VHH binders against LysM domain-containing GPI-anchored protein 3 (LYM3). Designs and how they scored, part 17

Target 1, 370 residues: LysM domain-containing GPI-anchored protein 3 (LYM3), of Arabidopsis thaliana (Mouse-ear cress) (q6npn4)
Amino acid sequence: KSTIEPCSSKDTCNSLLGYTLYTDLKVTEVASLFQVDPVSMLLSNSIDISYPDVENHVLPAKLFLKIPITCSCVDGIRKSLSTHYKTRTSDTLGSIADSVYGGLVSPEQIQVANSETDLSVLDVGTKLVIPLPCACFNGTDESLPALYLSYVVRGIDTMAGIAKRFSTSVTDLTNVNAMGAPDINPGDILAVPLLACSSNFPKYATDYGLIIPNGSYALTAGHCVQCSCVLGSRSMYCEPASISVSCSSMRCRNSNFMLGNITSQQSSSGCKLTTCSYNGFASGTILTTLSMSLQPRCPGPQQLAPLIAPPDNVPKELMYLPSPSPSPSPEFDDIAGGGSSIAAVPAASPGGATVSSSNSIPGNPANGPG
Below, E stands for the ipSAE of ESMFold2; O stands for the ipSAE of OpenDDE; V2 stands for 0.75 times the mean of E and O plus 0.25 times the DockQ between their complexes.

## First folded at step 7 (VHH)

Design k29 (from h2 with H110P; framework vhh_7xy4_2; at its last look DockQ between E and O 0.40; V2 from the best seeds 0.00; counts 0 for: pae E 3.4 > 2)
Fold by ESMFold2, look of step 8:
Structure k29 (fold): chain B 370 residues (1-370), chain A 121 residues (1-121)
Amino acid sequence: as target 1 above (370 residues)
Amino acid sequence: QLQLVESGGGLVQPGGSLRLSCAASGFTFSSYAMAWVRQPHGKGLEYIATISYSGGSTYYSDSVKGRFTISRDNAKNTLYLQMNSLKPEDTAMYYCAKPRTYWSGDWLDPKGQGTQVTVSS
């Protein structure tokens, strides 16, 4: 329950930053602000990466994004992140902090982090260290896998409104933030627990500890594998990514099963399921596990988290309103600026996800009903 | 207006003791974890200690563990740092901070002018 725990330089955590665009920005420009992989950023927000030239797509001002980050131990008692920013014309420390970084940092914090540089005159092209917050709590919330979002409190926010927006409770928010009372102040940063799917990879995998927030996706294995986390699920579903890169074999050993394949056979004894699952990435090799199990009934089709087209604008109601009712994903309401498309856009999975065609029954108990 | 005013710094011999105070106003002091940080001349901020909103939990950096004690008086809106067995490497400007993050003293935004502590022969 403590937010301060002993750590070492080997300790890291995965976390999310809640970022609101201050102006129209290309995907690559947003990713550069945080030194993150642009396609991973898009997938963390359920944005379909199969669109042509998606990294040069212009995202609209006021769009809210979850930025996936990795934080490291500092001072033996905290995890922290720093990024770098190259100043542009008309930048001030105030505009960089409050606008460019959406209030995730203060001008004073930038000044302190750059004490070796004279910031009284802010020349174009000056490289600044930008410290950023880390919400890290051992990857669980009430014994369930969780990923934590650093959320900058807005003037119109209430604790109850935030809890509703992100499908949590005021009690849980108060506890994870170690607060004496549920009083929030605009501009301060609240840790918000998001339910997530966890992995059970061997400790020697380079993506050991992979965790994906509900309703979103992650790329791993050198962009070869795409994993999804359906809302309400605790386990991820992984398949070959649609990105054209050189990849090691994704076939389960001694079988015709490709990674992501699920087949079932109903019998008098129940349903016999055969799955080819992702088991981590080690030394350039994609690890797979072929497993067979017996269940009382065959599950329905495998469900995937919905993808949206890269947004062109943000509808007015999303700028001012929390989610009105439980939705598939709390952050999904913030990204509904798909403009011309209806919720069920034709954007598809990376391809090769035809698990339902031959002797398959996609959908397992971890995905829940649609 | 949020305001934090540090005091109690000064010149002290190695092995000596000093007690710093931080007077807080402009926010509900008893609702927040609080921290002390220090900045040696020409260097970045170093975390020293943090204390939970009630005072029930404290944490210290390895460099000061066993020598420094953080405490608070919520009735007086005041944070304290008792520094014992002072060393020359403890010489720095000391700041108290209300964290911008509710959950810890880790993500700090010091707002005061600080109080200088100098440990010299």
Scores: ipSAE 0.196, ipTM 0.581, lowest interface PAE 3.4, mean pLDDT 78
Fold by OpenDDE, look of step 8:
Structure k29 (fold): chain B 370 residues (1-370), chain A 121 residues (1-121)
Amino acid sequence: as target 1 above (370 residues)
Amino acid sequence: QLQLVESGGGLVQPGGSLRLSCAASGFTFSSYAMAWVRQPHGKGLEYIATISYSGGSTYYSDSVKGRFTISRDNAKNTLYLQMNSLKPEDTAMYYCAKPRTYWSGDWLDPKGQGTQVTVSS
């Protein structure tokens, strides 16, 4: 469905920016550019936050990152206006737009967003509002949970290439972006739907509406709980965060199960599964739910995306690829099923058994008494 | 090269109507969403309307909603803006634009030379 996203409400949503580093930057510096939590940014890219001094790690130029942002509605248009940039020596609106923010914004858009400020001369230390693109689409794509990444088209990009990189289709990209054909130009910004896990937390939870792209992670409950979207699934899995210091109880009520604990017992009747699951954060308390289910078979190990070390370099092969969310492409092993030529056993000619029509009318019996 | 040529502007009284046209060339017009933006004198650019590639979906800013209608003729490579119930505050240079963000209608170059609309008694 080709739809322009209307936003008549002041509702916000989670969204992503596709960002390519223009220079070597510390994790904290990148996060600061977008005014996001550095840990959240790292987890959005499946980067291991347990690495020592990870916030001061220098990320290499040309690295592609998914930046988690809050998408707002301004005058009926989806935009993020929460980002501010403090100008530096030799900055121009052009350099800020094209280099620092990688073409996610234009100089003209910056000017419009800062219309009250004379931008004819950029003084060092000027604080600029940086409008950034974002999309919500009610957190769905084709009625399934999705998070949208704003992607700046490069000269080397094709619609097919972008679709492949983000595990979507040309058709879906075309439709989501209300295009009549998959013709893209450098500098275009595409909304790319990413498969995601949507939370089922109660509305009174502060982390209501948590959505995590497939193969990514997020922190919630004041950095006490780490949630992941299981690879190839729409199931969210949450566990105590590795960096947790002071957290409320994570035990399931009336049980010895802790958040994230899963037990499975296979029997002749099926697999008994017991899970202590995260159910949101409310009033400073981690909510947990103990669930028991009987399944035909015990599930295999959860396929969580591997956490990767903070990158020091961008492999040449990846310079053109978004940071692989290690979604294992299911190698559909084309099991070339050896067409064993099952010899067509000749359909034996069903002999025309002449079912003789015998009519017999049998009789009336009337009687019995008592 | 992508070209956009706006026309149809002029002087009109409050409550009057105008129809703007934008002739597009140099790209497959029918494949892309299009937008109208305006710039009042001494003010920044204001987004006012977007239309999908097929014309099946439209969006309007609150300032023009109910008064303006964006439409297109893909066979003629032409974008239109029907403006009714014009107000003095609608006085501006009007531009046709191809948005970079098709889903939101965010304005970016290229835009045409514009057509001046003046609403005055």
Scores: ipSAE 0.589, ipTM 0.830, lowest interface PAE 0.8, mean pLDDT 86
Fold by ESMFold2-Fast, scan of step 7:
Structure k29 (fold): chain B 370 residues (1-370), chain A 121 residues (1-121)
Amino acid sequence: as target 1 above (370 residues)
Amino acid sequence: QLQLVESGGGLVQPGGSLRLSCAASGFTFSSYAMAWVRQPHGKGLEYIATISYSGGSTYYSDSVKGRFTISRDNAKNTLYLQMNSLKPEDTAMYYCAKPRTYWSGDWLDPKGQGTQVTVSS
């Protein structure tokens, strides 16, 4: 039951990265940093994908996101599938690690992953392999299924605060991370267990072992099926996704029962419940199971958990506490679409080339991936 | 302030042995897995070994399995690497590292000046 165990080449698992945006970015831009599906990323954060052109919606700096990743075993090490970053003007390994990837990777880890590249000369347009941490544990001994989040410890964080934020305990965090004491340091990465609903799909299904954390959604079966987790009964509820148009049959047993349909019949002997349930995706076919049960009382309607609107420039999310001696902080209000700001000169310069002296860029100013 | 101070390196003939030490301070040493990593001159970092917070679990790279032994003394805040049957290809600067993850020793940030090991006749 050790947490420090070599993985095997057959190991594959799903995990989440805790990521805080360093600047305003479109949904597609954030997804590109991690080479993940934009819609899957939105659903992992319970964001409503039905909004028009949601993939081009701008997410504000400092927003916290759960980024869904798939992990594999390479040379005995669990790591994310390769993600790549193309360097921009004024990028350093430090700024890429600490700002762009929010501390999920260190400059040293980027260096090791790019041993064939001379990183002492970081030219603009250099493609870097970015290794990302992967917290995937085989939870066969766990009483409740969990999906793990890799969380970067910040300077103001406490174990109690992190436990409260993610609805877990200091004891569970300490045990999951195999820590001798609940002591943390900024820059450390914690594996945070998020309670989840598991599936009982057959082993030959492409989505065998699908697990969905509480408060999240998942798309499966080529985006044809949408599932969510209801922890009270540990049940996963699935129905046809609203955005997919090229799907195999979602009918149970060639009947009029569609995936997600529930029929209840109350009688003196109890409630007869008939459900068309999702049972995995295999060889392009959506598998369904028609089940019948008798219960003392009919349950309420089963439905996906409510989705939230895409976040925008809301004062409560972008509020900054004042400080007696405030540190410089970029506002981003005058930067259209992100990137470098255009220098504004309200006062005239006596005889100098004000634009050249104020707006002259030696090489290029610091800039992010977008 | 986190500090890691490596020692015990030197010049040794092929087939010889060395024991490296790493003195840790500025953090709760007994709460963290610890690792050894090395860097040959002009090459990238190479992972060597990891040990759990209690010393109950160890993991080694294939290049050193059966030759190197990682151990720790939590009462002294000290990490050790016993190196036997040394080969010329073991020549490198050796670093003690505190991993950034608690569950795995593979996410390494080497700290300290390192200790040079040179295997030559």
Scores: ipSAE 0.438, ipTM 0.717, lowest interface PAE 1.6, mean pLDDT 77
ESMFold2 (binder alone), look of step 8: mean pLDDT 82; pTM 0.832

Design k32 (from h2 with P99G; framework vhh_7xy4_2)
Fold by ESMFold2-Fast, scan of step 7:
Structure k32 (fold): chain B 370 residues (1-370), chain A 121 residues (1-121)
Amino acid sequence: as target 1 above (370 residues)
Amino acid sequence: QLQLVESGGGLVQPGGSLRLSCAASGFTFSSYAMAWVRQPHGKGLEYIATISYSGGSTYYSDSVKGRFTISRDNAKNTLYLQMNSLKPEDTAMYYCAKGRTYWSGDWLDHKGQGTQVTVSS
């Protein structure tokens, strides 16, 4: 698609921000930077939420995360304006843009979004709107559902490397971003199309338009329903979430089938499937649909997207800040040649026990089984 | 190395016209959406217009729609803004801009030093 993405004031979609940690941060600290739900953030990255005290686990510097965000329309341009940052000692617009938010925003964009605030002096506790770029590209010519990731080009990234990392093509990246040639520079932001599972919920549902990238999970219906998108799948699978919350009935009306139940009956005409499926959340009610279909062959057991154990690192030692000075702190050491190391547990299988550093390094295979 | 050099500004009477140019270097101009933004003295940046990498799509702010035309010459690495029916409120420093994103030039990565447009009788 070779068009700029103009939009209307009522348009929103789900999108993802590609965020690389500049320092070791707790799960709750990263979630607070974006005002997103910590559990939803973990599930977007296939991190297992069943681990004890998971929200206080430390995520290492240089780890790459997909941050789920609502992409809105403001003044005809797609962006998220729901993220707010409270300034800290020694903050500058440059350190906030380039370190804290990993280059997802520029100092100039922060200035424009906060035109009513005097930014020549950043007092501790100043509340800033952080505008974050995102894309919806509704109505693309692709037949497959896609969710768009705002990816900050870093170091020696190549178009081929980015395409391989996210299971897309240089052609798709070029077309989605309306590029004349596959040329990139560090600091540029690409919209990366991620294959996804879509939903057909009614427009009155609170989670209308729910979409989940391949290999990930999403939490919806007030944390009552958990949906998974298996690699290569186009349709999401939803079941009751393991989180302890008060939920409306998840039984399909006038039946004994619970949300997620799939039964099969073999016949000479093929396999008759009966499913109790999730159909959105409206006015505190979990909507379910009981459906029957005839297929040539009965499907095998239901597969869920693989989950990764959260990393567990020792928190950094606290250090006194040097006397107040022009230079912002902390400094980060992101460089193509190495910089800092990430602690990882060796796995017998790909992606075992921890979130792999391959998620943060372009060109390495990413992801792993549960 | 990346550089944007604006020119063509000046003093013009209300109702007049000006054509701004922006010479780009240090990046593959034909690969990026480009934008024009302006900053009146003592005020914030205002978005004016965006053009896709090929010139096939354009978008304008409501304040200039029908009066301004954005265009580009990829062979010459040059961006243009044709301004017609100029009003005193169009008085500003005008910048061409490269976005951080390829899909929207409104996300400012870099802007030049600008060219001053003054609309006054």
Scores: ipSAE 0.349, ipTM 0.667, lowest interface PAE 2.5, mean pLDDT 79

Design k33 (from h2 with P99D; framework vhh_7xy4_2)
Fold by ESMFold2-Fast, scan of step 7:
Structure k33 (fold): chain B 370 residues (1-370), chain A 121 residues (1-121)
Amino acid sequence: as target 1 above (370 residues)
Amino acid sequence: QLQLVESGGGLVQPGGSLRLSCAASGFTFSSYAMAWVRQPHGKGLEYIATISYSGGSTYYSDSVKGRFTISRDNAKNTLYLQMNSLKPEDTAMYYCAKDRTYWSGDWLDHKGQGTQVTVSS
């Protein structure tokens, strides 16, 4: 595989950034760093957006998030749409690159993107262009659909560990990244293939080419439609979003079927399945398709990717209570396995084991403990 | 320790040629895309060229396309930049750079100490 693929000005694709929070930030603050839609970001991490005031919830430091981005062709090379960062007191190119953007950009890359500015001294309020990596690969080999995550290698990472975390293989990682050897260094960025559900929307739809990784959600049609991909299905399921916005009709024409409705009827000749499916967004209109099929057996209940409660909206001092003996954690270590927001639960008595579960935000769609 | 050491710079007359070399150590050179960037005195960094890990793909900025050629020798852990038809505007400190990603060729991770190229009579 080529590490540099020429692209055309008509090429666009979707990609993901693997981002670890450097400090406690509101949902809107994280979204602003990448100039992405806040609720789309939450759904990409399977966080339930139906909670009140979810955009102002605080996401804890060390949480791992998948940030959905759109990539475009710039000078023959695929790049994300540039985001802008306004410098703050005590910022350095190093702190912006390594802390604020979690290693997704280097100090040198910020310099190249801002070649008209003398960056040897950073005055407060300087507006910087931040270029971000974009991993998009066009397969001519009819491989399974995949969406690619740009993952920043940490000091404790191994190729085998990363492969296990994201349900891929060392061989696939090596081939996707066109590596001469399966050797990694801290700070390297790997393109990690995530199995995905693809769409077949018409080219005139604004969400043409929508693709969603297994175990995740995407928001589309002007916040009106949310789509999910369940593990092993590779089939996208769409339904009305849990957001109060003005939307065009979501009914399949000449029917009582609402978007997402699936009706099954078992008979001696098999199972008759009727579905009202999402077919893209065009000119402010939600497109639907009513389809009927016959299967040998009726499918079980619709299995959706599990939604996770957002972290509690509490002050930092209340959320991160001091422990009697704090565990040593290197400053550069990130939360592996998708991270989680652990609410301060006083009722979790020390008389027994700690609470068995936390409010989690998975960045790892398929892997259990390593 | 990752190290990039550039050499081959110097004073050259307009229309002349120069070949820059970059010796790489401390990482698996053959696994990374490499680039050349430059910085004129008192100005920011400017991207010049990139080459894939195998040497199979190359990209050039419009300002040097057709005049400069990037190449690599993975057996020697060395990156090259052949510069032809040099112009006064090419006067700059030249740096070789290691890419941060494996799949692109323009994501700068680390640059070396540099080698000065001056184009004048």
Scores: ipSAE 0.202, ipTM 0.595, lowest interface PAE 4.4, mean pLDDT 78

